# Designs tried in a protein design chat: VH-VL binders against q3z8e7. Part 9

Target 1, 156 residues: q3z8e7
Amino acid sequence: MVEKIPMTASGYKKLEDELSTLKVKRIDVIEEMRLAAMDKDMRENAPYHAAKEQRGQIEGRIKEIEHELKYADVSEYTDTNTSKVNMGSTVKLRDPKNGECCTYTLVSPKEIEPLKGKISASSPIGKAVFNRNKGEQIEIEVPSGTLQYIIEDISF
Key: E = the ipSAE of ESMFold2; O = the ipSAE of OpenDDE; V2 = 0.75 times the mean of E and O plus 0.25 times the DockQ between their complexes.

## First folded at step 2 (VH-VL; framework fv_denrakibart)

Design d1c (at its last look DockQ between E and O 0.03; V2 from the best seeds 0.00; counts 0 for: pae E 15.6 > 2, placed apart)
Fold by OpenDDE, look of step 2:
Structure d1c (fold): chain C 156 residues (1-156), chain A 121 residues (1-121), chain B 113 residues (1-113)
Amino acid sequence: as target 1 above (156 residues)
Amino acid sequence: EVQLVQSGAEVKKPGESLKISCKGSGYSFTNYWIGWVRQMPGKGLEWMGIIYPGDSDTRYSPSFQGQVTISADKSISTAYLQWSSLKASDTAMYYCARHLYYGEGSYFDYWGQGTLVTVSS
Amino acid sequence: DIVMTQSPDSLAVSLGERATINCKSSQSVLYSSNNKNYLAWYQQKPGQPPKLLIYWASTRESGVPDRFSGSGSGTDFTLTISSLQAEDVAVYYCQQYYSTPYTFGQGTKVEIK
């Protein structure tokens, strides 16, 4: 079975941007091929062959990106009062005991940045908050014990 | 859930104009191409063309170039297929379908339910 | 244009038996740079739109039963139903998306024998 590729809207946009860049690069490389072919026999023209190879690489990456975009799982949030934590969501967690707050954003594996609070949905925190509602209390198992948090806010 | 909902069946006479619609929901409408596929009665599938709602970039099959117009209104997540002057030979089921076209290849992962167009005197 | 030719046009298979549909393209739909075949298979039941079964020649779409499989490369492709079920009665289409205009095979009608 084919699986969807979880990613944020931002991640999706990045892929689109990369795709656009590659398309431009492809044009340039094709021009390089053309110019190289003007000067020497194509069979013995190293610059031509190098450009041709680069074109192939670019085209390959373009196809890969197209596939990723095709099966991207980017949640589209509607203005509903039943918002749940999902991919791309930013969740504010509050410790009911000490009032400590933490903010996390659920992202795809490629987008993980722990220092910026960007975590995987498959992480302990991610699993605990995924598909949960604002106001719910969650438990997170850590080596030091069990932490309890309330989902104070969900944003996108 | 991704859905494509097409307008209802049409019964027309030759020479009349027609515009049928396909509304997308459950996904970012502007980020995916929408294609139209014709299926004449008892026949196979024919790729007509595609449009990218984000910028209205449109690509036609040579067989349908100039015969139909594909358009989109991204504000209401709707794609259109229209004829200026219908022919009896335009009688067919018309499907809209979602796919990506960023250079060479696109397959259709979600389809509308189809719009039956009947053109007869 | 790339012409897609399926064989046979119709196929009657007993329940539980293997159904094999072939699809041939007039030119290769294999892209050498990524080694992928730009070939898809669809199932269309009466009164319904086509449903995507296979893409990249051999990758099953989500929700498609394991009894469906795609194989082949270049110009010759095959859709196989390992054990035909009653609900598999339909017309099956191959489609190349290697180059525009995208083209479909003429379809293969699969029926129960």
Scores: ipSAE 0.000, ipTM 0.559, lowest interface PAE 12.4, mean pLDDT 87
Fold by ESMFold2, look of step 2:
Structure d1c (fold): chain C 156 residues (1-156), chain A 121 residues (1-121), chain B 113 residues (1-113)
Amino acid sequence: as target 1 above (156 residues)
Amino acid sequence: EVQLVQSGAEVKKPGESLKISCKGSGYSFTNYWIGWVRQMPGKGLEWMGIIYPGDSDTRYSPSFQGQVTISADKSISTAYLQWSSLKASDTAMYYCARHLYYGEGSYFDYWGQGTLVTVSS
Amino acid sequence: DIVMTQSPDSLAVSLGERATINCKSSQSVLYSSNNKNYLAWYQQKPGQPPKLLIYWASTRESGVPDRFSGSGSGTDFTLTISSLQAEDVAVYYCQQYYSTPYTFGQGTKVEIK
């Protein structure tokens, strides 16, 4: 029932590194809060409130990263792998009714630019094409119905 | 442009309830503290309390603890000051004010226009 | 509670002359960890809400004229208007924001002599 989060091995490593850094920062901020609160009645002053908010932001980001890492689905791919759609693939889709083509590139969440055709693997189009072969017909469900496309070409 | 717009003047009788509002715009409402300041007629400024709308963390001056309720509705970017039973001594101008809380500062950089509350029989 | 005491209660100054307002706190508002004074100054003209002038004791808010300056540290602070102008007629308040309740001084009324 829980959706996996596709990412590259390098993306996974980057999140691990950020998590490690944040955990060190969390320790420092917690000590800053403790010191600010112990100096008389300081927990009601601006330095205490500032540290409390910084801690909240760090805790929130840590929780996000831990969730992403826990449900990560790390895909392996090569620069020469054109047989299946993967992270980093550029996919040419053909509408079988009118023959019009459009192209999309599967990118990480930080690189999404829909107007330039850069979409996530978790988008409706991304979900439909991921791990599919050239020549396969895909269906994309949208509020107005089901759209159909043929995977015309896959490139890196 | 940061703006704090308060509800209009109120004329009430002792014992009545009242809730006045302060709507913030032009900034991230949930990331800044909103404070309330009372100014009695002809008198100076008096800090009443403060709320962080992001998590509703609320701090009161001891003089106002239990006398008023400070709250916020982040879905409409609005902070509130509320009395369950007004007294004649509550007659005053009430200001809301914002301060920058990220890492530094609890001074008030933007102020609402004020809400005049008059309580008389 | 940190008590903020301003002096004088009122001040009459000739146009173009220097106005000096003092503010004393009952305890230090200097936070040693960041070496900052948690002290602000506000201007309130008749019929208007207060307006921030100075924060961190000496930092001018954007749009505040250079004739306004703040100084002092620890418990003793000063707001100076180097050349008083007609539009500077107001009540001025200091405020500590070191610890709650964030108390204000009683105010200093500045008038043209």
Scores: ipSAE 0.000, ipTM 0.471, lowest interface PAE 15.6, mean pLDDT 82
ESMFold2 (binder alone), look of step 2: mean pLDDT 92; pTM 0.942

Design d1d (at its last look DockQ between E and O 0.02; V2 from the best seeds 0.00; counts 0 for: pae E 13.1 > 2, placed apart)
Fold by OpenDDE, look of step 2:
Structure d1d (fold): chain C 156 residues (1-156), chain A 121 residues (1-121), chain B 113 residues (1-113)
Amino acid sequence: as target 1 above (156 residues)
Amino acid sequence: EVQLVQSGAEVKKPGESLKISCKGSGYSFTNYWIGWVRQMPGKGLEWMGIIYPGDSYTRYSPSFQGQVTISADKSISTAYLQWSSLKASDTAMYYCARHLYYGSGSYFDYWGQGTLVTVSS
Amino acid sequence: DIVMTQSPDSLAVSLGERATINCKSSQSVLYSSNNKNYLAWYQQKPGQPPKLLIYWASTRESGVPDRFSGSGSGTDFTLTISSLQAEDVAVYYCQQYYSTPYTFGQGTKVEIK
């Protein structure tokens, strides 16, 4: 039994793109194997063995991607008034004291990019905002104390 | 009110091409996936594939991959299912349905009335 | 692919009596992270498209009568009609949406005895 794999729509698309690329590459590598096999004995043909190894790597990655795509958990944006922060959501947090704003996107562990505001749902900020509604006030505990923010906006 | 209205019944010969349509109304067409389901005469339901009208991203069932083409025109809130060359075995009722949350809660909540496609020599 | 198997294929029940339809999946459709079963039930009357009855295995769609209920978890699910009505004559399908391709059961025809 396989569990679902949380990811963003963009992450899903990236996997699809990678899969397409790899499928083409697989064809090319197979051709390289064919050509290499024509020139030398297969047992002593370094180019052939290199191509064969590459084929194996490509095929392995293809299987991994296909598995991820098959069991992907991608949240779809719906224009509903009851929209809550979920995987793939971009949230704008505003400090009610000083008006400072921060924007974060909840992503899967493989998609984390802190410098771009892409954070895990399991992060302190992620946990604080997950399944929350627009307009709610949240608290985030940091080493320096407790920060308070209002969820000003939710988007995908 | 959410509605999906499909094009009328089709009678075709083997080898002919066909494109049937599904028009959505009463909701934001670009924010929901549209799926196609085949039902052969006297048989059950078969998931064919889905499309996201917002960017025309498409996913097919392996059984239907390469056999049909799913497309959409978001400007007129319409999804399409087409064949380049019909077979007698393509005779069936075809339903479009609104498909929620791909990979998460992806059930069909609204259905079109269906398009009957008959292919015979 | 996840195979959905319904039982029985056909069911005849007297008016006012309980109708029970079973659906079994070849793999679990329960997601442990959210504890939800990715299972839906549909009703299809002759000459009509399928109609959504139940989603998340046990949540009734809006407008569906209370006599319809869904239960089960993991691989075994049940659709129950507590008191069969004449208008309930139809073919019922279960469907998993846990993984692609999404698959339906073969259907169960419910008739009046």
Scores: ipSAE 0.017, ipTM 0.593, lowest interface PAE 7.5, mean pLDDT 87
Fold by ESMFold2, look of step 2:
Structure d1d (fold): chain C 156 residues (1-156), chain A 121 residues (1-121), chain B 113 residues (1-113)
Amino acid sequence: as target 1 above (156 residues)
Amino acid sequence: EVQLVQSGAEVKKPGESLKISCKGSGYSFTNYWIGWVRQMPGKGLEWMGIIYPGDSYTRYSPSFQGQVTISADKSISTAYLQWSSLKASDTAMYYCARHLYYGSGSYFDYWGQGTLVTVSS
Amino acid sequence: DIVMTQSPDSLAVSLGERATINCKSSQSVLYSSNNKNYLAWYQQKPGQPPKLLIYWASTRESGVPDRFSGSGSGTDFTLTISSLQAEDVAVYYCQQYYSTPYTFGQGTKVEIK
């Protein structure tokens, strides 16, 4: 019921790495605060104020990352079975009328690059090929009509 | 709109007590330091001390330690500067000024209009 | 205590010309952890309270004309008014906020020649 945060496995790993780095940096900043505040006069001093601000920023980012990791929805497949089109698959589609081929790769929403053939599973092409086998004929509806293709190859 | 409104000008005799005020509005009073700055006639600015109204932590310039008392009443968003026994040499303009306790602002971003204190026989 | 020393004490400049004010601190006001200089500049026009112009040595406060600029680092700082206007007649103060007591320079009076 809490808002899910979609991301790839690589995105999740990057957040984990940042969190690890921030937790180490937090230790360093706490020591800076301790040194700056050894006397009450340092509470009024620029080093004290700077360290306290830096710690606040680090704590805030840590809480944000922990929230994002807790509610992450990682939709990347790790299955090495290439018999069916999955997330991460590269699909070669052949037009049976003229033999012309098009190649698309199914990626997460944040990795979409349509001009390079990187499309989502929710796109018309993605929906048509998802969970299909090599050799299947598929139909894709576009404004100009229905396109027919054959899944010629599936790779990763 | 952030405002610091100081109490009006005072004319006093040597030996009298005095408490002048600085009322903050338009911001969270307890989250900002209030400093007091003296300006003698025809002279420059002298930092007297600061208070954090959130916990009443105070710090004085060595030149003013024991000469004045800085206080605050956070329930009415007001800081005070007090003398127990005024001297003629206390004749000056007194400003209150604000800065953040946290963040990038430890400089004085808003100043009161000043309170002129004249001490003469 | 960090002592702030300004030069000159007074400066007469023709309208539209450049005015330059120096401020030297007795100790560095640069904090290495954040690489910031804890130095501000204030303008005080006759009969008015001081007004913040510059903080972090070079950052202009909101609403301050771009003819005002600050520079310098560590112990040596400069306020520059690139094209003096009539309304810029004032006394200018530098101030360190690195540590208490927060100290001001003695002031520099800028006048139109």
Scores: ipSAE 0.000, ipTM 0.492, lowest interface PAE 13.1, mean pLDDT 83
ESMFold2 (binder alone), look of step 2: mean pLDDT 92; pTM 0.937

Design d1e (at its last look DockQ between E and O 0.02; V2 from the best seeds 0.00; counts 0 for: pae E 17.0 > 2, placed apart)
Fold by ESMFold2, look of step 2:
Structure d1e (fold): chain C 156 residues (1-156), chain A 121 residues (1-121), chain B 113 residues (1-113)
Amino acid sequence: as target 1 above (156 residues)
Amino acid sequence: EVQLVQSGAEVKKPGESLKISCKGSGYSFTNYWIGWVRQMPGKGLEWMGIIYPGDSDTRYSPSFQGQVTISADKSISTAYLQWSSLKASDTAMYYCARHIYYGSGSYFDYWGQGTLVTVSS
Amino acid sequence: DIVMTQSPDSLAVSLGERATINCKSSQSVLYSSNNKNYLAWYQQKPGQPPKLLIYWASTRESGVPDRFSGSGSGTDFTLTISSLQAEDVAVYYCQQYYNTPYTFGQGTKVEIK
């Protein structure tokens, strides 16, 4: 038997915020496990075992929150639609010379995954696109040089 | 243990299509990037591209963009490298490898055994 | 693309002696935000796939013998085998993983004299 879990809109938002925080913390703990494993025997690596246990606790809490949100009896949410690049926006950048595109999503510093296109607003690409409109041409300074793009599309 | 097992050697003619496979086991296949590396006979290693099997996010080296297709089927824990029309210059050993990433980059911690592709008239 | 250049192309060293391999990148691979060098070293024995030895320029992978060490920063890196063993006969590659494409050096063949 599945029963709905009554909660306030404020309570729902608190759970969403905690879930977001835990997902970021999970990423950090997985990386700490990987770093701790690099130079030592796993059986005698106390930092690795501590991180592994912390990961288990985080995964458990995430599952609890996901269950509570799934069965919550509360108002549905809608996204805010804006015309400018903001936190959480996905931007499609077009090279004006050849029309080729690339896609990036602006995320919090703890959510950065560059090979998946998830970048911070403080990164060279993030700085160049933040608060810009669709259709604007931008210039991006990266370690490898200067890149030029047009903001082709913005979504959330 | 982590294993990447590639499909067997292939002997093909120019113009034929080919799809070679890399099956991952002993880890969460969908949570790690898989890369492909070419090694032409007697030559060094060339990074071809990577895929994240969890969402099929795929990135190519500019040298290989449009020349091959990298894909994955997460339901069977398998990544693929595919040619629509092979050339004699595609004769090489092809490795798949698991990427580990930290921050803004990634390196290979586990490698497949290699698939030798021979393209001859 | 970041070009990785190794030297020498080939190296012959007596058993038990030191082998030194250099790798130079065309751009810095040191990321200022985390102060890490995005540089790995691989060993490839004949008929085998490559094997990871070193990452972050100086961190040994688990199970890699102490005789292997990495050093350097920015654009200049070194792999050192302090006491060469017969099983160390291989081709060694550096790789940058700072920016895509994640390029390799051309390789350095290490042989026993």
Scores: ipSAE 0.000, ipTM 0.464, lowest interface PAE 17.0, mean pLDDT 81
Fold by OpenDDE, look of step 2:
Structure d1e (fold): chain C 156 residues (1-156), chain A 121 residues (1-121), chain B 113 residues (1-113)
Amino acid sequence: as target 1 above (156 residues)
Amino acid sequence: EVQLVQSGAEVKKPGESLKISCKGSGYSFTNYWIGWVRQMPGKGLEWMGIIYPGDSDTRYSPSFQGQVTISADKSISTAYLQWSSLKASDTAMYYCARHIYYGSGSYFDYWGQGTLVTVSS
Amino acid sequence: DIVMTQSPDSLAVSLGERATINCKSSQSVLYSSNNKNYLAWYQQKPGQPPKLLIYWASTRESGVPDRFSGSGSGTDFTLTISSLQAEDVAVYYCQQYYNTPYTFGQGTKVEIK
């Protein structure tokens, strides 16, 4: 039988927000790892090892949250606008396997706040969703593989 | 346009093995669950199980667990249902269908045309 | 397992008249956290695969005529065809997807009187 994890709507929202934040942070940390790896030998690269450790911590928490969300509250959004993702847009991304959602807002470089889901259009997520329509599927490459998402909603 | 196209009708004898297929098109095959539903002659619908082609995560109904094998080849956007040893009671129409999964629970939005399997001595 | 029971097993209705099909689940398929009913309705015409009509108990699938409507909550659900058309002759199934194994009702055959 399918396991149900009871939680309040507010609790679900908190988890969703946290997950969104962590996923953005994960991308940033991966980029830090990449940059650090280019600078020095990996064996003696303190910044690289620090970033790697942080990624591990983030990944662990993401897995926990995804599990909770997978068997908890999930909503379908039917009343969305037909606009394309642009600067200033807030997008809701749904994982088609577990149904969990993440929310991001595309902002200018001066307004970037990863912890609040405010990301640059030039970020990996930003590039993936920019100028896309509701219902489209996007892919984000990460070291562990390819993340799949569907653009569930677009709003301003 | 989303389409699920199933393999043709099968006529088999008891004890024979069988593998039928369901090919998806018009959507990202790896990003949606696919399920199989049995419909015995003149009877209702029975949920057999589902698979997520992206990572082959498979879930069976207890009634069909160990009785059939559900698999998928994402490289050719195809899902499979197979028997190692058919029984006369396996005679039925078999449908594949795309699942819309929302964390807990799935409904079927697109269906294949069905594959009729007849098992008789 | 959650048992789905439909009533009646068969229904004959005159053209243009209302057809009502009931579906009862052995336990609630309403999830309190999101207040959604994990219930779908399908239409199956002779020689064809099932077609999705309603999901979340009351949301019409795209392309489904307005004469089809779903209602109910918890354990009792209803599919209504406000004005039966000739093309509506079919067997209708309810399905819960609240808990595995996902189960269907036994079906209701709708015919023209």
Scores: ipSAE 0.022, ipTM 0.588, lowest interface PAE 6.6, mean pLDDT 87
ESMFold2 (binder alone), look of step 2: mean pLDDT 92; pTM 0.937

## First folded at step 3 (VH-VL)

Design A1 (framework fv_nepuvibart)
Fold by ESMFold2-Fast, scan of step 3:
Structure A1 (fold): chain C 156 residues (1-156), chain A 119 residues (1-119), chain B 107 residues (1-107)
Amino acid sequence: as target 1 above (156 residues)
Amino acid sequence: QVQLVESGGGLVKPGGSLRLSCAASGFTFSSYWMSWIRQAPGKGLEWVSYISRSGSKIYYADSVKGRFTISRDNAKSSLYLQMNSLRAEDTAVYYCARDYEGLDYFDLWGQGTLVTVSS
Amino acid sequence: DIQMTQSPSSLSASVGDRVTITCQASQDINNYLNWYQQKPGKAPKLLIYDASNLETGVPSRFSGSGSGTDFTFTISGLQPEDIATYYCQQYDNLPYTFGGGTKVEIK
């Protein structure tokens, strides 16, 4: 079974653009491999093996992108939609116990960088904040217990 | 020597479970997508399941979806197939096969392990 | 699922003969087709990839051709060691599907 893959409209477009680029590269690499294969000794043919490896990388990436596009759950954001957390939203969370704030941005799977606060909507934090309003209290379940935060701000 | 060695097959009753293992040696296991492919006695080849290099992407044939679980341990260069709710129709030789990411060629196969589901 | 129909299911030929096996896909698969050889009691072995490319170490008497929906596998000058079942396999889309196999025997 495959779950839906949340992503921004921008993320979806980047995947479409990458797919188009890779399909063009695929044509070139297949031709390079074919030309290299005309040499006498395939086993010792470094250009052939290099082209074969490159084709492998391109085909693998194409399959990955096609899968992500097929199961994409695209969320469109606008300059006026600041009332609820959505894909592309930057959320400022406040711990009510000590007043500490932390910031997270909900991004497509390929844009995830936890150390920079870029998280997926399917992460524990992402699930807790998605579609919630400013000022709401959220609870995040982790193995050690439940964390409590307040949504202080939502921006794009 | 570049090789794949399967183990874990045997005789099991309908509804039972088995766990198959595939040990890889002689190549960088973590660089390859891996598949399980089966063959019923006297019959042709049927693809069963597929797992990406890191294990993050997994696919199953409809006939085994919900009953079988593919997994891998790159540190141990090993592939696994957990088989639950086994049926007589699952009787087959199970092959471990490597599939370099994006090439979709099964260029290296194990010798297979026989799973017999019978009362 | 893409269905692969292989013909004939079996054949008998003499040493030195030219043997042809065909494989039909239920939809366009470009050239995303492989051919495998399985000798009695052994695991399958890749012979041809991407419809027409010979795998390293495979004798030149084996060849493949075709694109789209119709594919052909040929053995030029059949040898005794070629007794085996041959399978085509598509990889245009998941699930991967195999032809039913062609058993090659010597008269």
Scores: ipSAE 0.006, ipTM 0.472, lowest interface PAE 10.6, mean pLDDT 82

Design A10 (framework fv_mogamulizumab)
Fold by ESMFold2-Fast, scan of step 3:
Structure A10 (fold): chain C 156 residues (1-156), chain A 120 residues (1-120), chain B 112 residues (1-112)
Amino acid sequence: as target 1 above (156 residues)
Amino acid sequence: EVQLVESGGDLVQPGRSLRLSCAASGFTFSKYAMSWVRQAPGKGLEWVAFIRSSGGYTYYPDSVKGRFTISRDNAKNSLYLQMNSLRVEDTALYYCARGFEYDSYAFDIWGQGTLVTVSS
Amino acid sequence: DVLMTQSPLSLPVTPGEPASISCRSSQSLLESNGYNYLEWYLQKPGQSPQLLIYLGSNRASGVPDRFSGSGSGTDFTLKISRVEAEDVGVYYCMQALQIPYTFGQGTKVEIK
């Protein structure tokens, strides 16, 4: 059993495109690393170490994308069911202690913009609201305690 | 679809020069490193030249260093091997091979080979 | 240069029986990324070499399950679980860790 990662078809394709680009870039970095190793003392081989670091970053991102694609639960954004929070849903949350309202839209990993309220379904808030109904109270665990919100509205 | 076709092999006298060509088709040639690998009659495989995808770096074993030059023309999807000061021991079938596929790091595509015979 | 040594050099087999070929390198082919840069190639009579195994143990596209590669560092093995007539030819290991790339001497597999 493994938990699925909700995403749109567009988000899935963007991840596939990014993966293809990174795999091509990896070819060049591996060539740079191997060729640099041929003629240098390894301790003073700055091109080799730079390429090795870059390769590490590329491999890390490739693993992240492959994991997301492998466990992706792809849905179309045109789903009209507003009864429960789903991918593409915009949710209005109210803090019952102070009455403050916040709005968030659940988006695919490539579309995340936290400052504009676009968050991942795998974020703490995203996980707490996913598949919940209007009027439910949700809890978000953080190191300093538990945050509580009420789902005031769901729109698509 | 993916194909490598060598040409230019011939019977040549010691001390002469010969230029081999390899025509690539069915893939983005400029994204792959290329090599020449040779095989003397009845003998094993010997790598003899390497060129990076960009053409910026080349490498040769001591057996051919200073005599052989590998080059490529990415606009024409072509690989070349210029062989100077040929010796009898250079007699071999010369293969063009594609290297460093994005997930394999292998010579995954080989041409049919072109025969070079160095003899009096 | 990295020296690649294969054994045996000649391997007569009966169809349906297993075959095993050893390859040793003069230095480790294991990179910091965890991959062994060792490949296996088959050259059938009158044909160009074809890739069988890459990165030590991964089968190339179209290669039957009866072929497997194993080993790490300096000691590698190619196994054929049940040799078929079409498997005859010369098998080569190659290291792709450093330039110049070097091949083993080759192992000739032939039917008894």
Scores: ipSAE 0.000, ipTM 0.467, lowest interface PAE 15.3, mean pLDDT 81

